# VH-VL binders against q54e53r186to356: the designs that were tried, part 8

Target 1, 171 residues: q54e53r186to356
Amino acid sequence: AFKKYKKAIEAFKFVITAPASALSAITVEAYKKYLIVYLIQFGSVQHFPKCTPAVVQRNIKSHCKPYTEFVQSFSNGNINDIMNKASSGAEFFQKDSNWGLVKLSIKSTYRRNIKKLTQTFMTLSINDIAEKVSLPKAKAEQFVLKMIEEGEIFATINQKDGMVTFDECFE
Below, E stands for the ipSAE of ESMFold2; O stands for the ipSAE of OpenDDE; V2 stands for 0.75 times the mean of E and O plus 0.25 times the DockQ between their complexes.

## First folded at step 5 (VH-VL; framework fv_ustekinumab)

Design e11 (at its last look DockQ between E and O 0.89; V2 from the best seeds 0.00; counts 0 for: pae O 4.8 > 2)
Fold by ESMFold2-Fast, scan of step 5:
Structure e11 (fold): chain C 171 residues (1-171), chain A 120 residues (1-120), chain B 107 residues (1-107)
Amino acid sequence: as target 1 above (171 residues)
Amino acid sequence: EVQLVQSGAEVKKPGESLKISCKGSGYSFTDYWLGWVRQMPGKGLDWIGIIYPGDSDTRYSPSFQGQVTMSVDKSITTAYLQWNSLKASDTAMYYCARLDFFDYGYFDYWGQGTLVTVSS
Amino acid sequence: DIQMTQSPSSLSASVGDRVTITCRASQGISSYLAWYQQKPEKAPKSLIYAASSLQSGVPSRFSGSGSGTDFTLTISSLQPEDFATYYCQQYNSYPLTFGQGTKLEIK
């Protein structure tokens, strides 16, 4: 299922932008979650919220290297780069109890990449979708079915030949 | 360290019910799918199904659909495989195994196995 | 279902030998193939995923190659602890399927 985190982002922003004379552990933890949850919700990188104190901006990235490298990999849109950075930072993400959020951000990327295909193609096989988004065929099919079920995309699957036809969405 | 610890060996008669367990520790139990694999005596590996502990979502192999039930109890980080009525052909070693983090479909950690013997 | 066929079904080798095990899929599976090692009376252990990616802690003498339908597991210099049964597994489509296994025995 698709997860939404707008409320969580606002809570993290509140902590990160609070007036401060020194960097706190609470701010570091909030920043780590902010980076990943922002990717889940918006599909884009936002390194610092508006009005982040200078002391935080100067010092926080050195405490969050695996996180900043991970989110930076999203700028390229290459899922293999994203997975490589997730793997290299795995021990840090697990220690911080953020591994589940990393997993959700990767799943959100697959959903966004599939949704982009609906804007480019009228018809694609499940195999074509899988190849284009770098997933096993079974997982590509699972994503497409869930996205249709949840109204994220409008499409019909012919299971006899594995063909997916994308429908127009009207306001 | 990641561990999957399975329940002990079982000896049953045809027609009896059975529930075996697999307890996960050393990782976030709800962030990984858990799979079950059968190995008949002297034979290879045969996939039964996978379950996601976070919401109990399941995917069964067609050959095992309706023959067994997978379930989980998140509060004790334990997964279960259950039969309502055992057959002699169910005699096998049963492994639980953790699916990879990306949910692709390979297994990165395995339990030690539970031997199930069904004979009259 | 995708059928996975391993060859040979068994082979005998000596410590220090280079050993090659092959796995063939009945349909294209891209690179979605894993290799497992199973020692007698033990659970399988993950060796390789994505056809060629080595699992953490697995010795570098193990390597995997291939894509599509034909895959190979190589042990460059066989050690005593490597005598085991090896299984390939495809994860491109459901149901997940394993090869029948290749038993590597001491000569």
Scores: ipSAE 0.613, ipTM 0.835, lowest interface PAE 1.5, mean pLDDT 89
Fold by ESMFold2, look of step 6:
Structure e11 (fold): chain C 171 residues (1-171), chain A 120 residues (1-120), chain B 107 residues (1-107)
Amino acid sequence: as target 1 above (171 residues)
Amino acid sequence: EVQLVQSGAEVKKPGESLKISCKGSGYSFTDYWLGWVRQMPGKGLDWIGIIYPGDSDTRYSPSFQGQVTMSVDKSITTAYLQWNSLKASDTAMYYCARLDFFDYGYFDYWGQGTLVTVSS
Amino acid sequence: DIQMTQSPSSLSASVGDRVTITCRASQGISSYLAWYQQKPEKAPKSLIYAASSLQSGVPSRFSGSGSGTDFTLTISSLQPEDFATYYCQQYNSYPLTFGQGTKLEIK
């Protein structure tokens, strides 16, 4: 529920939308982080902030190809494609010191998928959750426990049978 | 090139303390879990545990809980395995190994090992 | 705890042979299974993850298959450098557990 990255996103938007006659290195750096952090925060892809200069829009994607391909892989929701795009761009992400952000974006997708399950099902086993989100059982359990501790979902885990009961959400 | 370089062989007596090290290079050290695996002479592989250098989160095998301590020093990209009081049964080869980037639970790179010999 | 049982414990083969090693889990682990190669006096080397995916730099003569409880490592045409001990490892549940190993020796 936190709006943890919104201030960072606004700062990146400020750099990206500044009037420009040519594409700068600072704008390229801000755009790389913007793409991933926007994905972490909102779970969707928005390639350009409102009012992005035309010169930036025309020229920036070729400088950020691993990033644009990576965030695009989230559009169809195929986790294997997402992992493949992360791996193929790994050298670029590591050189830019953005490898940690890539990992966070993948984790945020698992968290969103688990949260959707709490809105669809009354109860699921840890095995069911793991299967539905394509994680090892141990990792699915870790996500669920951490999400409960952080207040992101409301659930109780029965350790004897591994059943997770989701609390009802008010709207 | 990803490398995990471990400290040299150790010869110790029962009851002594020991801290062995594993230095990671060629990758983003804080973004991967790092694990420790024991191999007793002529035997197979035993998982000791994993530690996340980013926040020092740990998971120990029940067999090793309370027997060893894992720690990291991020500033020198080094992980440690530590005993407060060694036993003769601790004689083994100890490997550090990097967990896969996606945290699934397999090890993609291994250190060369540190032989620990504990005898009177 | 999930026990991993490898078969055979050891075997002898000649260069050029096709070799099959099996690994059985005591309960279902989906496809969360890795294979490692260890030569004498050396660290293990990762070969396969997710039951069938080859690690970078691993020759294509290595392949893996299986899901659930039964898994197979196959070497299609044995090379001199392939004589080693092979371990499977499950990563579906903690504790992470390894098979007891399969020693592959020259006939």
Scores: ipSAE 0.770, ipTM 0.882, lowest interface PAE 0.8, mean pLDDT 90
Fold by OpenDDE, look of step 6:
Structure e11 (fold): chain C 171 residues (1-171), chain A 120 residues (1-120), chain B 107 residues (1-107)
Amino acid sequence: as target 1 above (171 residues)
Amino acid sequence: EVQLVQSGAEVKKPGESLKISCKGSGYSFTDYWLGWVRQMPGKGLDWIGIIYPGDSDTRYSPSFQGQVTMSVDKSITTAYLQWNSLKASDTAMYYCARLDFFDYGYFDYWGQGTLVTVSS
Amino acid sequence: DIQMTQSPSSLSASVGDRVTITCRASQGISSYLAWYQQKPEKAPKSLIYAASSLQSGVPSRFSGSGSGTDFTLTISSLQPEDFATYYCQQYNSYPLTFGQGTKLEIK
């Protein structure tokens, strides 16, 4: 999963850093996707790739306000802020056919947060996991199960009492 | 505008098969879960299951597992609920509904419902 | 399964009245509760989500509160169009479950 978006990020960087005398629509669209995909891949905010032309840096933000605000909301880890910005910018993301990416970025954040729990705890209940990552119990369970299935985490779930035992500490 | 339009009322006999439909429009069909809810005459709401059109992932209520089948046709943004063999007890109004953006499990938009009547 | 119990099952009120409907979960569901309004021969309509968040387009006279196991839907001043059946629904755990409904009738 970690390598899934690497090629895409490089492709967007290529477009964004291309020599330019003016801002193009293609560059704007590439930057929008770059912001979200970078977030999915690394879980952090990256405003501009290295070697982004000055003319792009000066002008591109005004065209990407919903995206920059959405990405910025991840800085403090407040899920409510993230959800609010996602909702507020929904029409723009959909218009740009980036709604799916937005949803993936949110999901990736939940998965990352769950994975972090495996590094600090040996055992947690599904309820505890749900509370810690701000998910419904059912959704938290689905995430954990999927992550186990995909080999992202090593854990066993006792379905009777809802206890999750993390088998290994992941890097 | 988000809309869910369901197929028309059905009158069937026990043992017959049935497939009802729910067409979504006004939003990205593959990005939102769709659910089905049963309402028997004069009764409350019963959750049947949910399906994600993007990959056809499904979640069924234990009460309806094996009793019905959910499916989608993404090309026409339509979801389906089908029975292989109807029972009289299947008589009810059936609603399709979209889950919220974060697919936590509440339904923000509903179809108008499809009335299914099964009688001898 | 999580059982949702509404109270009362039915009530009569007059226009202008303050109305409160309660919903109790058999176990803790945090704030993952939704409220729906259903008028006769119509599909349910979303009113409240996340226990207290008002759905877009819903009048401000509707409000939701509560967390854990006890929740309330309040109509501050009942309007003629508010006579309907109301349902709560938890989405903390599968299977998703609804309350049995509360029928609000005109006195």
Scores: ipSAE 0.024, ipTM 0.647, lowest interface PAE 4.8, mean pLDDT 91
ESMFold2 (binder alone), look of step 6: mean pLDDT 93; pTM 0.947

Design e12
Fold by ESMFold2-Fast, scan of step 5:
Structure e12 (fold): chain C 171 residues (1-171), chain A 120 residues (1-120), chain B 107 residues (1-107)
Amino acid sequence: as target 1 above (171 residues)
Amino acid sequence: EVQLVQSGAEVKKPGESLKISCKGSGYSFTDYWLGWVRQMPGKGLDWIGIIYPGDSDTRYSPSFQGQVTMSVDKSITTAYLQWNSLKASDTAMYYCARLDFFDYGGFDYWGQGTLVTVSS
Amino acid sequence: DIQMTQSPSSLSASVGDRVTITCRASQGISSYLAWYQQKPEKAPKSLIYAASSLQSGVPSRFSGSGSGTDFTLTISSLQPEDFATYYCQQYNSYPLTFGQGTKLEIK
């Protein structure tokens, strides 16, 4: 899963940083995907890779407004702003066949926030997790179960009291 | 334009099996959860369950767990609700609906409904 | 299970009236509440999500408020096409649960 996104980022960087005298449609499409995939992989915003041509830097953002506004909302760290920007740009993302990537980037943010909690607390209820990451309880439970299943976190859920105990690894 | 189109009305006898459908169009079918809601004649809305077409992950209401089965066929962007053995108490209007942007949130688009009548 | 209770169960109002419908959850649901409109013999239509966010295409006379356990749907100036049954629904916890509905009849 890790290698797939890293490979994609390198491919998009190759297209974006290629010497150019004018902005091309191929570069615009690569840039849109670069912004979102970079968020999925690293949890941070990288507006331009190193050595991006001046003509691309000067002209590309006007062709990618929904994307640049969406990723900029991540810099602020406010999940409500992220959701609002995703919603306002949804039809454009769907037209470009990038809606799945946008949803994945939002899901990756929730996963990162949950993983941070496992490093801060020894025990939390599902309600505590939901409140701390701004999710409905039902969705927080789904994320926790999925992350345990996929080995992203090590935890045990006590079904009787709804408590989650975080264990870094087995003794 | 987002659209959910459901199969036509059904008239069945107790003990018979039934499978009704909900076909999605105008959106990425595998990127949204789909829910089923029952409305008995003259009564309110009752949640049955939700399914994620991307991996067929399901969540049922306890009242419907084991009574019905939800499934999807991604190749024709269609979801199904199935009974192995119908009861007279299954007589109701059945709606499918797409979950909104929050995935587990409210239902933003609804099918027209499928009326199921079960009588002897 | 979270019980959703609406008040009133039915009401009659005149065109131009301000109408208020209340929904109460048996336990805290933060802002994870949606409102639906259902006209006779039709499927429900989404009006509001996240307690106060208006769905696209819904007239601005509709508004929602509340958090925790007490929620309100308001129609600021009732129109003839607003004759319908209104439902609230919580999506904080499974199972998802709806209120019993409020029937709005135009005099």
Scores: ipSAE 0.274, ipTM 0.735, lowest interface PAE 3.7, mean pLDDT 87

Design e13
Fold by ESMFold2-Fast, scan of step 5:
Structure e13 (fold): chain C 171 residues (1-171), chain A 120 residues (1-120), chain B 107 residues (1-107)
Amino acid sequence: as target 1 above (171 residues)
Amino acid sequence: EVQLVQSGAEVKKPGESLKISCKGSGYSFTDYWLGWVRQMPGKGLDWIGIIYPGDSDTRYSPSFQGQVTMSVDKSITTAYLQWNSLKASDTAMYYCARLDFFDYPAFDIWGQGTLVTVSS
Amino acid sequence: DIQMTQSPSSLSASVGDRVTITCRASQGISSYLAWYQQKPEKAPKSLIYAASSLQSGVPSRFSGSGSGTDFTLTISSLQPEDFATYYCQQYNSYPLTFGQGTKLEIK
């Protein structure tokens, strides 16, 4: 939920921007979640909130290298690079209890790419969608069906020919 | 109303296994860490560990690592603390508490406690 | 591990008194300190977070101060319901640690 993630981001910002003479464990943990949750919510990277203390900016990245590398891969938009960075950092994400958030950010990328297609095309086959978002046909179909079920996109699938017709969305 | 409700008092013998529970309600269970705190009779508070219900990640106090196991069942919003082999020194009140780590950093909501008595 | 030491271990006071309880960390914890109140046979209640911020519903007579290694909990005008044991707790680093407690008793 938008309000849930927005509140989480504000809480993390509060911790990160608090006046500090030294880098704390709570700030490191908040920063890790801030990077990933910001990606989930906005689909973009914001490295530091305004007014982040100099000691935090100077020292925190050395504690968060797998996270900064992972979120940076989103700037290119290359899903293979994103997957590679997730895999290479998996142990760290799991230790930090952030692996679920990392997986969710990857899923959110596929969902964003599919939703972008609904704004560009009137009709596409499941094969076309799969090719355009770099997924196997079965997974692309699964995403499309779930997004329809959850009201994230408005579309009709013709199961005989695998064609997806994107419906006009009420504004 | 946000609350944590713990299972009832237990009387056990040394060597027996035990699993006590802590059920959360009135909040998003997977959004907060859940901690366990021991208080021996007439003594202060001693932190056991915390677990994140979203992925079952745990952080234990070194003095409790390997002595006890924390787990959760998200489907019933319940956390567990388990011993494979109880010792008399495990006799204590055990509290579960929700840890808000970011907005209001403290154990802000506490269960009523589960008294565990281990005697021969 | 960060050791939290409270002073005094116990004190006696009368209703209306100003009461001060102190907490010392063995190393710097910035403002990452919480205070709890525990009445006999009851679970602890959160009073203060971030060394000086009052939890919702806690009376304004309670206040916290300090940073680094030295912290203070103050009750400006003691009420009958305030007789309890008070604990400080650091959350700057793992393992999380509590002070040994300060028992506030009727004089």
Scores: ipSAE 0.000, ipTM 0.487, lowest interface PAE 15.8, mean pLDDT 85

Design e14
Fold by ESMFold2-Fast, scan of step 5:
Structure e14 (fold): chain C 171 residues (1-171), chain A 120 residues (1-120), chain B 107 residues (1-107)
Amino acid sequence: as target 1 above (171 residues)
Amino acid sequence: EVQLVQSGAEVKKPGESLKISCKGSGYSFTDYWLGWVRQMPGKGLDWIGIIYPGDSDTRYSPSFQGQVTMSVDKSITTAYLQWNSLKASDTAMYYCARLDFLDYGAFDIWGQGTLVTVSS
Amino acid sequence: DIQMTQSPSSLSASVGDRVTITCRASQGISSYLAWYQQKPEKAPKSLIYAASSLQSGVPSRFSGSGSGTDFTLTISSLQPEDFATYYCQQYNSYPLTFGQGTKLEIK
């Protein structure tokens, strides 16, 4: 699905960098999606693509304030700040049909944090994972199961005691 | 306006099948989990399960696993709760409810409820 | 399963009173607790999530506190429309579980 996001980013770049004498609604919508999808794909705050028209660079941020504030919160790396910006902008993200993408970008942060734990620990309980990544136990379990299912991590779960054994690599 | 509108009251006999509905409007239906909660006459709230309309992922309470089926039809922004064979003990008010913006498990918007009566 | 126990099961109060309802979890649930209000023959209404965060549109006289196993819902100055049954709900672990309810009645 990473190839799908890369293709989407290229399509949005095409719209954003098109020669223009005025800011269009199409460009504004492409930029909103570009900001979030780039964050999902690369885990970092995007910059304007090369050759973005001056009129777009000067005017577009005032039309995308909830989006720019949200993605900027990722630069801090604080999940509480990210969640606060997501909640304050939720109404706008929903109206634009971008709430799903915003949620995916937040999920990508939890997935990155869980994946880091697999490099640090050989074994952790679901409760340990939940505490370390700031999730309810039910949600931490859901993430771990999904990541195993999708091949993002290699691990075995003992459902009875909630212990997770990580099999990232051979010795 | 964010709304969950449920189907009308049902009166059924034991052994009959039933499918009740919950229609979402005013929000992105596929981006929120939706839950079902049972309330037996004069009793408290009892969680049935949750479903994510975006991919139909489900989580059931162990007490309801195999007793009911949750499903969604994204094209009409509607969720369903279904019984293949009703029992008198299924008599209750059934609520659908949307998980809040954090998507963790607290509910923020509730349907008005569907009363299901199962008697001979 | 995590058992949620509310105290008291019922109480009587007068308009203007400060009312406190308690909820106890059988094991630690961090701050993953919600409070709901239900009036007779009506659907529940969401009041509080994350133990202490008010849902949009909920009057500031409602407040929640607590973490771990012990939680409290407080109504600082009871209004006529507040007479209802109140439920706590944990969402730290599956299955999601509710307290048995606290019925708040007119004195």
Scores: ipSAE 0.450, ipTM 0.787, lowest interface PAE 2.4, mean pLDDT 89

Design e15
Fold by ESMFold2-Fast, scan of step 5:
Structure e15 (fold): chain C 171 residues (1-171), chain A 120 residues (1-120), chain B 107 residues (1-107)
Amino acid sequence: as target 1 above (171 residues)
Amino acid sequence: EVQLVQSGAEVKKPGESLKISCKGSGYSFTDYWLGWVRQMPGKGLDWIGIIYPGDSDTRYSPSFQGQVTMSVDKSITTAYLQWNSLKASDTAMYYCARLDFIDYGAFDIWGQGTLVTVSS
Amino acid sequence: DIQMTQSPSSLSASVGDRVTITCRASQGISSYLAWYQQKPEKAPKSLIYAASSLQSGVPSRFSGSGSGTDFTLTISSLQPEDFATYYCQQYNSYPLTFGQGTKLEIK
């Protein structure tokens, strides 16, 4: 999954940084995907790769406002603002066939926030995790279980009390 | 337009198998969870389960686990609810519904329903 | 399981009235509550999610409020097309659970 997104980013960079005297539709579509996939891969916003032509830098953001507003919401770290921007831009993201990537970027944010909790706490209830990352308890449980299954975190869930114990990978 | 279109009404006898369908259109089918909800005649709404078409991940209500099977066919953007052996108590209206864009568990788009009648 | 209890179970009102329907959860559900409208012989229609967020296309006379265990659906000026059964639904915990419904009928 890491390697797939990294290769995609390099492909989009190649299109975006190609010498150009005018903004093309291909560059606009590559830029939309670049913004979101970069967010999925790195958890941060990079508006332009190095060597982006001046004509692209001057003109592209006006063609991509739902995308730039969405990724900008991640800079503040407020999940409710992220969800609001995703909702207000949903029609455009769906029309462009980028809705799946937008949803993946939101899910990657929840995964990063849950992983940060494993660095801070030895044990947390599913309720605690849900409250701390702003998810319903049911959804927090689904994320934790999936992340354990995929080896993203090392943890054990006690179904009786809903407690999650985070394990060190060296023990 | 975003819509869910369900298969037509079914009349069955106890012990028979049945598979009803829910076809999604106007949206990215594999990017939204889809749920099933039962409504018995004159009663309220009862959640059956949810399925994610992208990878066929499922979550069932304990009341329905082992009684029905949810599945999808991505190539025709269709979800299914299946019984191996129907009971008279399965008589109900069955709705499919798409989870809203945040995938939390609120529904935003509903199918028109499939009436299933099971009688001897 | 989280039990959702609606009050009243039925309500009679006139066009132009302000109508309130309440929903109570047996345990805290934060703001993870939705409201649905169901007309006879029709599928439910989504009205509100996250306790207070209006679904696209829903008239502004509908509003929701509350958090934790106590929630309210308000119709500020009842219209003829609003006579229906209304359901609340929690989505904080699995299994997802609905209230028993509130039937809104003409006086």
Scores: ipSAE 0.469, ipTM 0.800, lowest interface PAE 2.3, mean pLDDT 89

Design e16
Fold by ESMFold2-Fast, scan of step 5:
Structure e16 (fold): chain C 171 residues (1-171), chain A 120 residues (1-120), chain B 107 residues (1-107)
Amino acid sequence: as target 1 above (171 residues)
Amino acid sequence: EVQLVQSGAEVKKPGESLKISCKGSGYSFTDYWLGWVRQMPGKGLDWIGIIYPGDSDTRYSPSFQGQVTMSVDKSITTAYLQWNSLKASDTAMYYCARLDFMDYGAFDIWGQGTLVTVSS
Amino acid sequence: DIQMTQSPSSLSASVGDRVTITCRASQGISSYLAWYQQKPEKAPKSLIYAASSLQSGVPSRFSGSGSGTDFTLTISSLQPEDFATYYCQQYNSYPLTFGQGTKLEIK
């Protein structure tokens, strides 16, 4: 949700931008969540909030290497690189209780890519969608069904032939 | 360490009920799908189904739909496979296995197996 | 349902040999194929996912290749611990399906 993640981002920004003469553990943990939640909310990478103290900017990335490498993989939108960085950092993300957020950021990318297809095509098979967004057919179908259920896209699925017709909404 | 630990071997008679377990540890239990796989004596692997512990969403193989029930107890990070009435043909090794990090359908971690023997 | 067929059903080999096992899908599955090793009286161990990606801790002598319908598992220099049954598994569509297995035996 927009408001939920925006509020979380503002809270993390407050911690990260607080005046500081040294890097704190609280700031490190806030920065880790800030990177991932920002990615979920906006689909893009932001390195540092405005007014981040110099000591934080100088030192924090060395404490957050799996996180910074993961979010950097989104810069080109290459899903294979994203998946490789997520896998490489999985142990660290799980130890920090951030694995759910990392998985959500990847799922948000698939949802964004499927939504883009609804703007380009009138109809596509589930196989076409799966190939275009780099998912197994079963998972592409699962995403499409959930996005229809949640009103994120407007489409009709013919389950006999796997064809998806994308509808225009002018509301 | 990521681990799946299954309950011990069971010897049952036809018509009896049974519930076997698979306990996850070392990972976020509710963030991974968990699957069940049957292996009859001297035979290959046969997929039963998968369950998502976060919301108990299930997908069964058509050949097992209605034959068994998958469930989870999140409070003890444990998944279950249950029969209401066992048949001799249910005699097999039963494995639980965790789906890999993207939930696509490849398994990355396996339990040690639970041998179920059903004979009169 | 997608049928997975392995070839051969069994083969005999010696330590140091190069071994290849083939898996064929009845429909295109892109690269959504995994390989598992099962040693006698043990649970399966995951070797490969996405047709060619090695699981953590799996020796580099194991490799996978293929896409679409035809896939191969290769062991470049067979070791004593490699004698086992190998299974392929597709995960492009439900139900998930396994090959019948290939038993790798000592000559």
Scores: ipSAE 0.559, ipTM 0.820, lowest interface PAE 1.8, mean pLDDT 89

